# Designs tried in a protein design chat: VH-VL binders against GTP-dependent dephospho-CoA kinase. Part 9

Target 1, 172 residues: GTP-dependent dephospho-CoA kinase, of Pyrobaculum arsenaticum (a4wlj5)
Amino acid sequence: MTCYKLSRRRDLFAFPYPLTVWRDPPRSVEVVRDFVESYDIRHIYTVGDVVTRNFLEYGLAPTSVAVDEKTRRGIKVEGLGLYKRVIRVNNPPGYITEEAWAAVEEAVEGGVLIKVDGEEDMLSLAFIKLAPPRSVVAYGHYLGALVAIPVDWYRDSILRLFNYLEQCQQKA
Short names: E, the ipSAE of ESMFold2; O, the ipSAE of OpenDDE; V2, 0.75 times the mean of E and O plus 0.25 times the DockQ between their complexes.

## First folded at step 4 (VH-VL)

Design Q21 (from P11 with heavy chain Y31S, light chain Y92W; framework fv_pritumumab)
Fold by ESMFold2-Fast, scan of step 4:
Structure Q21 (fold): chain C 172 residues (1-172), chain A 118 residues (1-118), chain B 107 residues (1-107)
Amino acid sequence: as target 1 above (172 residues)
Amino acid sequence: EVQLLESGGDLVQPGGSLRLSCAASGFTFSSYAMSWVRQAPGKGLEWVSAIYSSGGYTNYADSVKGRFTISRDNSQNTLYLQMNSLRVEDTAVYICARWGGYYAMDYWGQGTLVTVSS
Amino acid sequence: DIQMTQSPSSLSASVGDRVTITCRASQGISSWLAWFQQKPGKAPKSLIYAASSLQSKVPTQFSGSGSGTDFTLTISSLQPEDFATYYCQQYWSYPYTFGGGTKVEIK
């Protein structure tokens, strides 16, 4: 797997996507549930402490999750013991390291908790690239919204953002 | 090994109250949501209630809403079901189950019988 | 609420037979379906989660398939230990709902 790092065009990853929910939980989770139910989505992946906590709290269990290992920002995420396979990875801010890619390859099969030492945000792109058909990848927008990406509809468009990522040097 | 042991089932009169307990061992209780499921004699399974790992979020079947209260004591690894205003149709074996999220209800107790009769 | 319709309600089969049990949801539940086995006088045992994944230590003669609204549990070669009632359960949304059960009797 190839290591990637975020280029100086960080602004391209910060805009709202088409399936962006500007509602507080539980309504934000209900909107995603209604969408997934209506379109026969079979797999749900969450990236980030807040989105993972909200999905678990309101009963929409993700297939696999990626969260911050150190629970930085003071957010307690309960229910992570539900994921029997735990993979710890180092992933600096703005990167997708080779070990992060490997962890996502295992996580798309389900039942995996990825604990990220560093920043997990960029793993949403890895999930979008590797997720099977009929998947949704959900993560938090920095302005406080929930972003849910139906992979089948938006994979190609979002993966064009890889043109703005630089390959990095990392040893396996 | 994971074990769940229910207790508190008894014979009660209609309109009475009863509290059930489920003692958990062999896993980190505070990391799992828990459920109560019941089974009337000779009938199928019916989900009754669920409580999130922190105790901060609960859900109930419509048939018990307003009468039953689910709670937990994570320091004692114990799940509770407080049953008020009991009806004859609440007669069932009550079983606690660990809710494993993606893994569904992966471990179940043996159950405790509640009989509501005059 | 999501209604779960399970069929057949009962069946009789011989050791070595292939047995199929079906479960239908009244609306889409993705893959959030579990199968449970309950032997007479005992608590349910979890067999399958996420429609098709075997729980730990469950024998390989059990398999699950399906997504959306239609699901199947298959026992490829029935053993004497497999006489039991089988239940499907959706855990897509609250309230969680079970099918009516299928009683499998071994001749």
Scores: ipSAE 0.022, ipTM 0.625, lowest interface PAE 7.1, mean pLDDT 84

Design Q25 (from P11 with heavy chain Y31S A33T; framework fv_pritumumab; at its last look DockQ between E and O 0.05; V2 from the best seeds 0.00; counts 0 for: pae E 12.6 > 2, placed apart)
Fold by ESMFold2, look of step 5:
Structure Q25 (fold): chain C 172 residues (1-172), chain A 118 residues (1-118), chain B 107 residues (1-107)
Amino acid sequence: as target 1 above (172 residues)
Amino acid sequence: EVQLLESGGDLVQPGGSLRLSCAASGFTFSSYTMSWVRQAPGKGLEWVSAIYSSGGYTNYADSVKGRFTISRDNSQNTLYLQMNSLRVEDTAVYICARWGGYYAMDYWGQGTLVTVSS
Amino acid sequence: DIQMTQSPSSLSASVGDRVTITCRASQGISSWLAWFQQKPGKAPKSLIYAASSLQSKVPTQFSGSGSGTDFTLTISSLQPEDFATYYCQQYYSYPYTFGGGTKVEIK
């Protein structure tokens, strides 16, 4: 896959696409769990530290996850040790780099923790593009909601956002 | 302390019906998905059914679909299993369990015996 | 449905022995596997969740490992109270199927 960067219409990337849950955890996670179980969703992918922690804490464990490399001395992050395959990628703000694409391509098979140097938020689009059928991709909305995209219903609509991205120049 | 107490197990003929109950205490029942698991005499554990915290969604093992109905009454902290069209192979101890999500089934009842024989 | 194959079905061991029990899933389940202990006439007791994490108040001789399809429960030094039947369960997708069990008996 090619590198992409945000070009225009940032407002469309901030739109709260279906399914958006305007509730605090644990209720937000419970809504997604009910959806996952009701519609036989087989895979859950989370993008972002807070959404990943909430899913793990409230009992809806993701198939693979993408988080940044934020750590604090003396703080043990529970649940991330679950993922046997750890991939580190560089991904500047507003980008989906070629190495991020490659990491997501592996991660959709399951069991992967992607650690992002930079920002991970655009990787949600890569997961939405590459996830198999019966998948949900979840990320946080900047206004505090949980966004959970069931790809069987909404992938094609969300992928129209690529019309507002620009292909990057690939550095050697 | 969390307690789950099953009742309603009995001897019944094939084709008959029973309703099992599980009384819950020591936790906020209405916040948890609940499950039924069964164990035939001398055999292993088999997942039977689950019901979400609100009661709005249910799931069943294929072996019981269309015959068993899981339900709950959150005002009385009680889980139910309505078993219809019972078969000899449904003979088991039926155990209710609290679903702890990430923590799997974290609390279990002692179970109630259902015997289906002619 | 995801088939869980547990091995061995039975074993005999002495107090102090190291015991390993395996569980294999018919498809990848990431790390969504639990281990349970059941003594005769008693309810199951949760030991391990998320393949490797100990439940509260579970003694540290128990440990779990694995991801994907292959999982192991290890009892590093058997105690008299550890003679029981052990079950794995996947909770990756409904139905949340169990392994067939492993009975750990006194030699």
Scores: ipSAE 0.007, ipTM 0.498, lowest interface PAE 12.6, mean pLDDT 84
Fold by OpenDDE, look of step 5:
Structure Q25 (fold): chain C 172 residues (1-172), chain A 118 residues (1-118), chain B 107 residues (1-107)
Amino acid sequence: as target 1 above (172 residues)
Amino acid sequence: EVQLLESGGDLVQPGGSLRLSCAASGFTFSSYTMSWVRQAPGKGLEWVSAIYSSGGYTNYADSVKGRFTISRDNSQNTLYLQMNSLRVEDTAVYICARWGGYYAMDYWGQGTLVTVSS
Amino acid sequence: DIQMTQSPSSLSASVGDRVTITCRASQGISSWLAWFQQKPGKAPKSLIYAASSLQSKVPTQFSGSGSGTDFTLTISSLQPEDFATYYCQQYYSYPYTFGGGTKVEIK
């Protein structure tokens, strides 16, 4: 897929979406767990070190994950050994590079750890776009909330955010 | 029930212009991306253009880029296709379709015939 | 642009036959492939979305499979009403592109 750059309306990506959980773990993870069970969610994708860690720690197993291993807290995410396929990608902040797209495309199939050199935040949009039915994409809000997006319900609406992205070319 | 009804098809000369309309009903029009697809007589389907729900993002096939303009009026539940500099190869049944994202083009109109001939 | 190669362009079959139509993308499109049925003089109808969605309201004889570049539409037991032209379409990225179509005719 085409490289995209965030250039407009950055605030839209900080919007508290309907399934934003303003609770700390473990309650935030419990809420997602309840949702997963109630709606028969089959796939969970996490974007971000903290979210990934929290999910793993409190009993959820993301199908695939994207992390940058640059936690402000210096805490290494444990349990990443569960993912046998590791893909390393370069993805600058505010971008979805072609390399990142390719990684997410593979990751939606499951069992993938995407290690991002740069920032992984925008990969949430990539996962939302490419995830199969019965999927939830979870990532951290800048204010500390957990955002969990059931793609079957919100994919089309969220994809409209691409209207505010600019196409770009991956640097050689 | 979802309904899409195209209109505006006509016989025009090469270089002429024509505006097609698609009246939508039975769904929240403003929430959906809409597309135009065309089919030349006896030929296959060709994607022509798409416009997102807000109207702020549009895409075109290379074959019509710079000549066709897709637009919409969400208050009127209507999709438009302004066709300028028409060519003989633009002759086709033009069909409007609702794009459901994950669900692809899930509803189609019956189409309206555009004939470009000298 | 992504090219969609559909095969065969036409086939003859009898009621009750198993029919297979293939579609190949010039590049990976994940599962963002749709199948459409079109009868003469009629608008296309959606059959399958997301390559193999089970949420389709189409008759049970239709099924879709595949991911990446190779996709298949299968009619397990051809019914009289299934004689038509079928198209695949990728909606992975713009411009959206269709396969050339497969006409299923009565033998």
Scores: ipSAE 0.000, ipTM 0.569, lowest interface PAE 11.9, mean pLDDT 87
Fold by ESMFold2-Fast, scan of step 4:
Structure Q25 (fold): chain C 172 residues (1-172), chain A 118 residues (1-118), chain B 107 residues (1-107)
Amino acid sequence: as target 1 above (172 residues)
Amino acid sequence: EVQLLESGGDLVQPGGSLRLSCAASGFTFSSYTMSWVRQAPGKGLEWVSAIYSSGGYTNYADSVKGRFTISRDNSQNTLYLQMNSLRVEDTAVYICARWGGYYAMDYWGQGTLVTVSS
Amino acid sequence: DIQMTQSPSSLSASVGDRVTITCRASQGISSWLAWFQQKPGKAPKSLIYAASSLQSKVPTQFSGSGSGTDFTLTISSLQPEDFATYYCQQYYSYPYTFGGGTKVEIK
């Protein structure tokens, strides 16, 4: 229902969080698996093709996933599996469009693959906002690390980034 | 729609070898991790092996490690299980299953019977 | 390996009964638990994934609950076609392991 564009505080989105894993698979997946078990995390949402692929490859299935549609077309992504509910959205770099937000609202229920025409990274913020308690949102850091955000601990800190998002108007 | 069809089950002697096949249709085979599950006569289900969609990662139950090899041919939509050094306790119906990630094992074949005589 | 314990091993019930089957994991598996139905001579049919979500085309008399180590499959009103063996499976960590099964028999 809402459209957002990241404003002058773009660097806050790239901010390193304590649960940042600078390890290659399978160890990166094992670290998240250990965290999930220790804190009784019930839902995992992955944003990005590489992180999603790694989780599926090493047997820790995400609840829902968001991936770049271009990667499927230009560089074929093997190993994503076919989630039964597929939602395609247009999401330009630096935005969270109304259609992307609506897709995440459905994806938090589980079983959804969101294919993003444009940039999927910002959907991590939508997942963090909308995820139920006991969820982890995982995405790739631009420097190659895996970032896993336990929403129960970091939701409020990350929601402060919405103070730096300007609302955009979706035309009819 | 989705179909998995196993073949290759036979009667073999202990120490023998056998190769099972699973022909997949009705879905994009190359997108899914595939598994073999077995069931001994009158007993429960036992997961045997899995292979990632690209073939880049495989995993095995301890009972079959070093004896069984899972492989796949994505161009032919076919999953394989090479079974070596067969034991009487390997006697089971071997079933091909698709791992749907979050959806667990969502589709199963009918199975093929492997009997290892003593 | 994660051990999965099902109880009971078998039960007898009548059409219309509420049936409850339990499954316990030897360690926390969060919600990565599936339930399967198997009829004699047939391959298993997937019923429930993620502990509580129904697979497509599965009747609503089936429901799953639980997280962590303790899980339950409930059949709210047993139908003639529901007499079968039921298995739980954790798919949290390789090797994926099944419970021993629960046979639901006609009383």
Scores: ipSAE 0.497, ipTM 0.816, lowest interface PAE 2.6, mean pLDDT 86
ESMFold2 (binder alone), look of step 5: mean pLDDT 93; pTM 0.931

Design Q28 (from P11 with heavy chain Y31S A50Y N59Y; framework fv_pritumumab)
Fold by ESMFold2-Fast, scan of step 4:
Formats: sequence, C-alpha cells, structure tokens
Structure Q28 (fold): chain C 172 residues (1-172), chain A 118 residues (1-118), chain B 107 residues (1-107)
Amino acid sequence: as target 1 above (172 residues)
Amino acid sequence: EVQLLESGGDLVQPGGSLRLSCAASGFTFSSYAMSWVRQAPGKGLEWVSYIYSSGGYTYYADSVKGRFTISRDNSQNTLYLQMNSLRVEDTAVYICARWGGYYAMDYWGQGTLVTVSS
Amino acid sequence: DIQMTQSPSSLSASVGDRVTITCRASQGISSWLAWFQQKPGKAPKSLIYAASSLQSKVPTQFSGSGSGTDFTLTISSLQPEDFATYYCQQYYSYPYTFGGGTKVEIK
C-alpha cells in the first residue's frame, strides 16, 4: 500500500462528520448501535483508545480495533485480549505508513488489534478506504465527540480528502 | 484450565426470590465480561444477562429486565444473578458463560436448576 | 431483537455422513455468529466463533461459513460423539439471541 502524509490542508480533517454524537456513554454507543441495527451494518471498526474502550464497555464489540501501543493518554482499555491477531505498527503523527495500510488490510477481515506506536488517528481514513460495504468506522473527535462514519453513505465524500494528502517518500 | 461452577438453584414459589452464584477459576476473572444463559426443560438456549469486566455495565433480556440483577465480585472471582418476582416460565437450568467478545461465549459452566412451582 | 431461525429442527444421520445445518438472522449480523454443541444433560460446548473460526481443540470435521444473514455449520464426516443438538447464536447486539436448535440423531 501507499504511504500518505497530511499536508497544509490539515483543517479539512476537523470537518464535522455525518454521524457526530455529543453525548456521554452509554448514550453515544446506543446511538451508534441503533444506527447499526436500523441500516443492517455488518462491520464495525474503532480507532482510538476512548472509542474502543466505550464500545467494548457498553457491549458493541468492534470487528477490529486500532489503539495506541503506549496508552499515551493514560487510558486503560480492558478486553483487548479478545483480539487474538495482534499487529504492531509504527505510524508517526500525520502519516499513514505502508505498514499501517497493510495492517488495516488485515484488520478489515476481522479479529485484529492494531497497536500503533505513534498516532493512530489517521488510520480511520485507511479503514474508510478499505472497509467492505455495510461498515461503520468510529473514532473520537479531538473536541470530545464520538464520530461514526457509515462507509456506504460517506466513503466517496470523505475520500475526497485524499486529494489533500501527499504521498510520502517512504522506502520499502 | 478454565472452570465455571454454578450453585444456588432451588425450588421456589411464584413471586419468590433466589440468588445464583458462579465460581470462576483458571483465568483472570476481572479481565472478562460474563453472561447468564438459561434453558427451560426440553427447550433451547436463551441469553439472560451480561456484565462487563469491571461490573460497570449490565444488559438484560426483556423477559427478565426489572426483575433480575447481575453482579460480580472480582476479589472473590464470583458472578451472581439475583432473581426477584420469579414466574413459572423462569423455570430453567441457569448456566454462566465467559464472554470472549470476538470469540463469543467460549467457556460454559455445568448449570444449576431453578424450579418455580405454582 | 434479532430473530435467529435454524433449519432443520432435527435430522437423522449415520456415522460418516456429511451434515449441514442452516441459521438465518432477521437482519445483518456481519460475522458475529457462534455455533455451540450440546449433548443431553451437559452444558453447551463452543465450536465456532466469528461464523467460520474454530474454537481451540475443536475437531476439523466442523466448519462454518456465511456472513450477513445466512450461515451454515457443516460436519464433514459425522463421528459417534457428534450426535448432539447444535445452536447458533448472534452476538452482534444484545439481546444476544440463539436459534431454536438442530438435533442430530442417529439413524
């Protein structure tokens, strides 16, 4: 897969996303669960420690998860032993490295825990790109909201943001 | 090896109460969510309740909501089901199971029989 | 609630037979389907998780397939110890619901 780096158009990644939930758990998770059930969503992917913890805690188990290897923000996520396929990747802030893309390609199949040394946030874009039909990708907005992206409805709109990503000069 | 052992099943009158216990061993109990499943005589399996690993979040089947309370004591490696306002249709073998998330309910106990007579 | 429908309710088979059991969900459940085996008077044993993955120490005559709403459990060559009742369960969302069971009986 191709390496990407976020360019000067970083402001676009702060754009409000289609399903943004400004409620505390369990209500935020229940909103996503209602959507998943109503629209026959088949796959759920979470990116980030807080969103992953909340989904597991409130019983909406993700298909695969991506979390910070070092629990950088002091958040302890229990239940990750449930994902027996563990992939560790290096992913600097603002990048999606080739190893991160490869890990997401494995993770869309299910049962995968991606442990990210660096910053996992950008992997949500890789999940949106690679997820099968009838998927939801969920991550935490930096302002504290839960963002859930129904891939079938919003993939094309969100992937227009790749026009603002620069391919990085990465050697295999 | 993982073991789950239920106890507390008994004969109870309609409207009565009963508390079931499930003693867990062979794994880090505090790291796993747990469930209760029941099976009425000659019938299939019915999921009853779920409790997250910390005990912070619980879910119930509609048939038992408001009457049953699931709880756990991680220091004693024990899961509980408090059953109130029991009905004849609650007669079943009650089985505790470890919830493995992606791996579903991967280990089950032997079950304990609850009979609600009229 | 997600309704799980199993077919058939029962079947008769001989040792060495290939057996297939079907489970259908009333809505999409991704691959969040498990299969369990229950022998008379015993607790269920977990066979398959995530629709197609074998639990530890489960014999390879068992396999699962399907996604979304339609799922199949296959026993490729029935052994004497495989005569039991089999249940599917969705664990996509609570309440977690089971199929009605399929009893595999000896001919």
Scores: ipSAE 0.007, ipTM 0.532, lowest interface PAE 10.9, mean pLDDT 82

Design Q30 (from P11 with heavy chain Y31S, light chain Y94D Y96L; framework fv_pritumumab)
Fold by ESMFold2-Fast, scan of step 4:
Structure Q30 (fold): chain C 172 residues (1-172), chain A 118 residues (1-118), chain B 107 residues (1-107)
Amino acid sequence: as target 1 above (172 residues)
Amino acid sequence: EVQLLESGGDLVQPGGSLRLSCAASGFTFSSYAMSWVRQAPGKGLEWVSAIYSSGGYTNYADSVKGRFTISRDNSQNTLYLQMNSLRVEDTAVYICARWGGYYAMDYWGQGTLVTVSS
Amino acid sequence: DIQMTQSPSSLSASVGDRVTITCRASQGISSWLAWFQQKPGKAPKSLIYAASSLQSKVPTQFSGSGSGTDFTLTISSLQPEDFATYYCQQYYSDPLTFGGGTKVEIK
């Protein structure tokens, strides 16, 4: 995997993806739980403090999680002790750095807490790329929705978005 | 400014079909779930159907399930309601509304009248 | 399905009066309740979300309170433009359900 950054086609990353739930917890978590049970989903990955907090609070523990290293709004996330391996990464807004890719490669195996210094949202694309079959990747939209991506149904469509990312200029 | 404009309402015979449209402007349509709500003459509000931002999840009131289909075209900023096997009790003003998540249904159109009668 | 019961079905009031409308859910809905105003021949206008939060540009005479199953909409000083039908709606669980409405008419 290489470093990627947002290019001039940033508009393609502006709208929410499939299975967008405009409900509060616990209802939003219940919708994802019903989907997980109905379609035999085996792996759940959450990106973002709020979505991770809600999944843990309402009993739908993710396989691995990515959260902000510095808590915003005084949000407290309980249950992070479930994730025995902690990986810290630097990831500026609009990037997926090489260290972020490496962290996600470890996290898809499970039991990993990724702490992101910077912006974690773009890591949802890395999870969608690397997740095994029967996975859901969930993240929060800034407009208040929960977005849950069933990887088997939407991976190919979402991976086309990588055609609109530029590879970072990196020294070997 | 946010604007929702419904069209397509008409007089239809029982058993007939009709397609409603709702043209959205003034916001990023693809970022919001949308709903259809109806109101029979002199009666209260009844939720009919919802479609989430990508079109990947839809839901329906039991009274219309199997007969109505909600859809959207994000490239054209338009919401649709295909109504089949219409019944006299489907007579109502049909209104589209934007779903604001935490902010509930925050913007509503003016509605379009559907009359199902002989 | 969650049933929403509004009380009263109608009331008569004068300009300047304090008006209270109640809404009861058949099961707990936390704070996931909205209030809407509808004038004759017009589409509904959103007033309140999350039980107590005022929508943008809604006058401060409107306020909401409650949680769980019992909710109240208060109009602190009724204005001529406030004569309308008011609806509550739970958005905790699908199907979304509305109360039967409360018509506020001139005394």
Scores: ipSAE 0.006, ipTM 0.478, lowest interface PAE 15.5, mean pLDDT 82

Design Q31 (from P11 with heavy chain Y31S, light chain Y94W Y96L; framework fv_pritumumab)
Fold by ESMFold2-Fast, scan of step 4:
Structure Q31 (fold): chain C 172 residues (1-172), chain A 118 residues (1-118), chain B 107 residues (1-107)
Amino acid sequence: as target 1 above (172 residues)
Amino acid sequence: EVQLLESGGDLVQPGGSLRLSCAASGFTFSSYAMSWVRQAPGKGLEWVSAIYSSGGYTNYADSVKGRFTISRDNSQNTLYLQMNSLRVEDTAVYICARWGGYYAMDYWGQGTLVTVSS
Amino acid sequence: DIQMTQSPSSLSASVGDRVTITCRASQGISSWLAWFQQKPGKAPKSLIYAASSLQSKVPTQFSGSGSGTDFTLTISSLQPEDFATYYCQQYYSWPLTFGGGTKVEIK
């Protein structure tokens, strides 16, 4: 387990993926559900409050979720009682801290709600790296779209992104 | 240990009303979603309704929508099912179950019998 | 709604036998399937979640497999206490739906 910080390669996070859905729910969730059914996906991970809420509301339950501790939209995911294990982590913007990484290691097994004090977006990279085969990681695009990443198809591209992440323990 | 105890089952006439209760103990009730499942005599299991941990979200089977209302009182660790406009086909043992999300329905009560007949 | 079909509806088996029960979903449900055991006059007991994960304190003679639309519950060596009705349930999407059940009878 190590701390990482992105080094001036943030444009890589804006890469357009085939499952970038510019639709409001329920259609955005339906697109992901169709993909899950067609490609025998076994695990779904969501990062972000809006994506998580939409998946739960329209009946596509994630295996584990990561959300902002300060959920200002809708009802708190924790309040829904859907995940037996709740892990609170501190994760500053642009980092993946050791505690956040450890939380994702547990979350890939399922049944985990990660509550992030700080910024949860970078945890999508940890999920993509650590997820088992036949997984999808879904998060909100900064321009308002839903991004769903089939891990088996895009893991190599995402793992190359780690070449641009600096270890916090050595650099900080 | 986790325990769920249903009560309120009775004999009622078609068109009547009845309220069921489920008393929970042995876990933090306010942290779990809850469900009602029913089983008609000699038949299989049918999911009826679910309520999320806060009480803010509910779901119902199409067969009971508009007639049944699920609710909960987290201060008393109790789940309720208000049944209105009862039909003969609602005759069943009604069982409360804890919803564990990824872990499905992990604990069940023993049920309470509702009989709807003339 | 997602329809769940179990087969067979009933079977007869002897102690020590290997028993397999199948469950089919009308559409893909990934691994969001649970198995339950119900003895006469008793509440259901949860056996398996996420298609293949054993619930706490469930004996290892029980195992689940499958994904997508086809699922199997296996009892590797049937014990006297295993004579019961078994139900599958999808929890991929609301409303939650159960299979019709498979009754495992002694003979």
Scores: ipSAE 0.006, ipTM 0.499, lowest interface PAE 13.7, mean pLDDT 81

Design Q33 (from P11 with heavy chain Y31R S54R G100E, light chain A50D Q55E; framework fv_pritumumab)
Fold by ESMFold2-Fast, scan of step 4:
Structure Q33 (fold): chain C 172 residues (1-172), chain A 118 residues (1-118), chain B 107 residues (1-107)
Amino acid sequence: as target 1 above (172 residues)
Amino acid sequence: EVQLLESGGDLVQPGGSLRLSCAASGFTFSRYAMSWVRQAPGKGLEWVSAIYSRGGYTNYADSVKGRFTISRDNSQNTLYLQMNSLRVEDTAVYICARWEGYYAMDYWGQGTLVTVSS
Amino acid sequence: DIQMTQSPSSLSASVGDRVTITCRASQGISSWLAWFQQKPGKAPKSLIYDASSLESKVPTQFSGSGSGTDFTLTISSLQPEDFATYYCQQYYSYPYTFGGGTKVEIK
């Protein structure tokens, strides 16, 4: 069964990758918008409730989004009605399950909301691997900053972290 | 108008094989996950199999794993169910259904009857 | 596997009655539950998704409630066309599972 676990999860989320934005909204969204417009970015993917909410609230609608499944009952994210294709996946902390990976394969085409039961942050790595050219993948830094990854420039550097992914044994 | 039309149901002997088809129209088939559901005569509904919109993920009920294979041809807007090693207990009306994700199965076909008997 | 238990298996009612059908999951499924109506010889029709959201063009006499493990389908005033079998279905985890059905019969 194809299922991955990241042994060095902190390495993905802890380091200040290119376009780490240490500003609160709306400025953090404005910085990403300026980048999108300047470099002809065609696809934006957000992973995480806070990042997704901020992008929608300040007018930079992502191509597809991944959020916690409890979002509608806990923290509400307005604007999710833009995503007519909704896929639910189970994804335990530190893993990227086969189900989650396949959902990202659907989501890169656009118009998809992935609701994650478990840890959605790991799906940012799947988006970085699978996103088409001229894409930005945005997620939260553990210190509260926004990380936005232009995949054309940084995909290979970040995917070296896949050397720390191992097949999981919990879901065969 | 969303339409799903099943075909391929027949009378087969135990151990036989059969391939079911579901022709989809009225929506962009390649953007929706699909399922097969069956209902034995006079019994309730049983989910059989699901396939994601690009075919990258499939899943099956335990009762059919290793015997049935779900597949799709997005260029022909058609869903398939290949059934092998058929058992008398597989006798049922087989219904294809569109899975909208959040909506579960929102549109259903009328079904095609598969009878497995000697 | 998640087991879905419906109660009652059948009930008799008259036009205008309030009908309540319950569905219990063997483990928490959040709101990932749908309700279906099936008339004899017909394919199922989706009534409710996400436990409480009414499908397009479904009459307002139908409502759903519940979360976690306990769910209810209510028909506030039974109409002649509502005599059917009703099924709940969880889509929280594979394999997807249906309840055993509740047959709503005329008295």
Scores: ipSAE 0.008, ipTM 0.578, lowest interface PAE 9.8, mean pLDDT 82

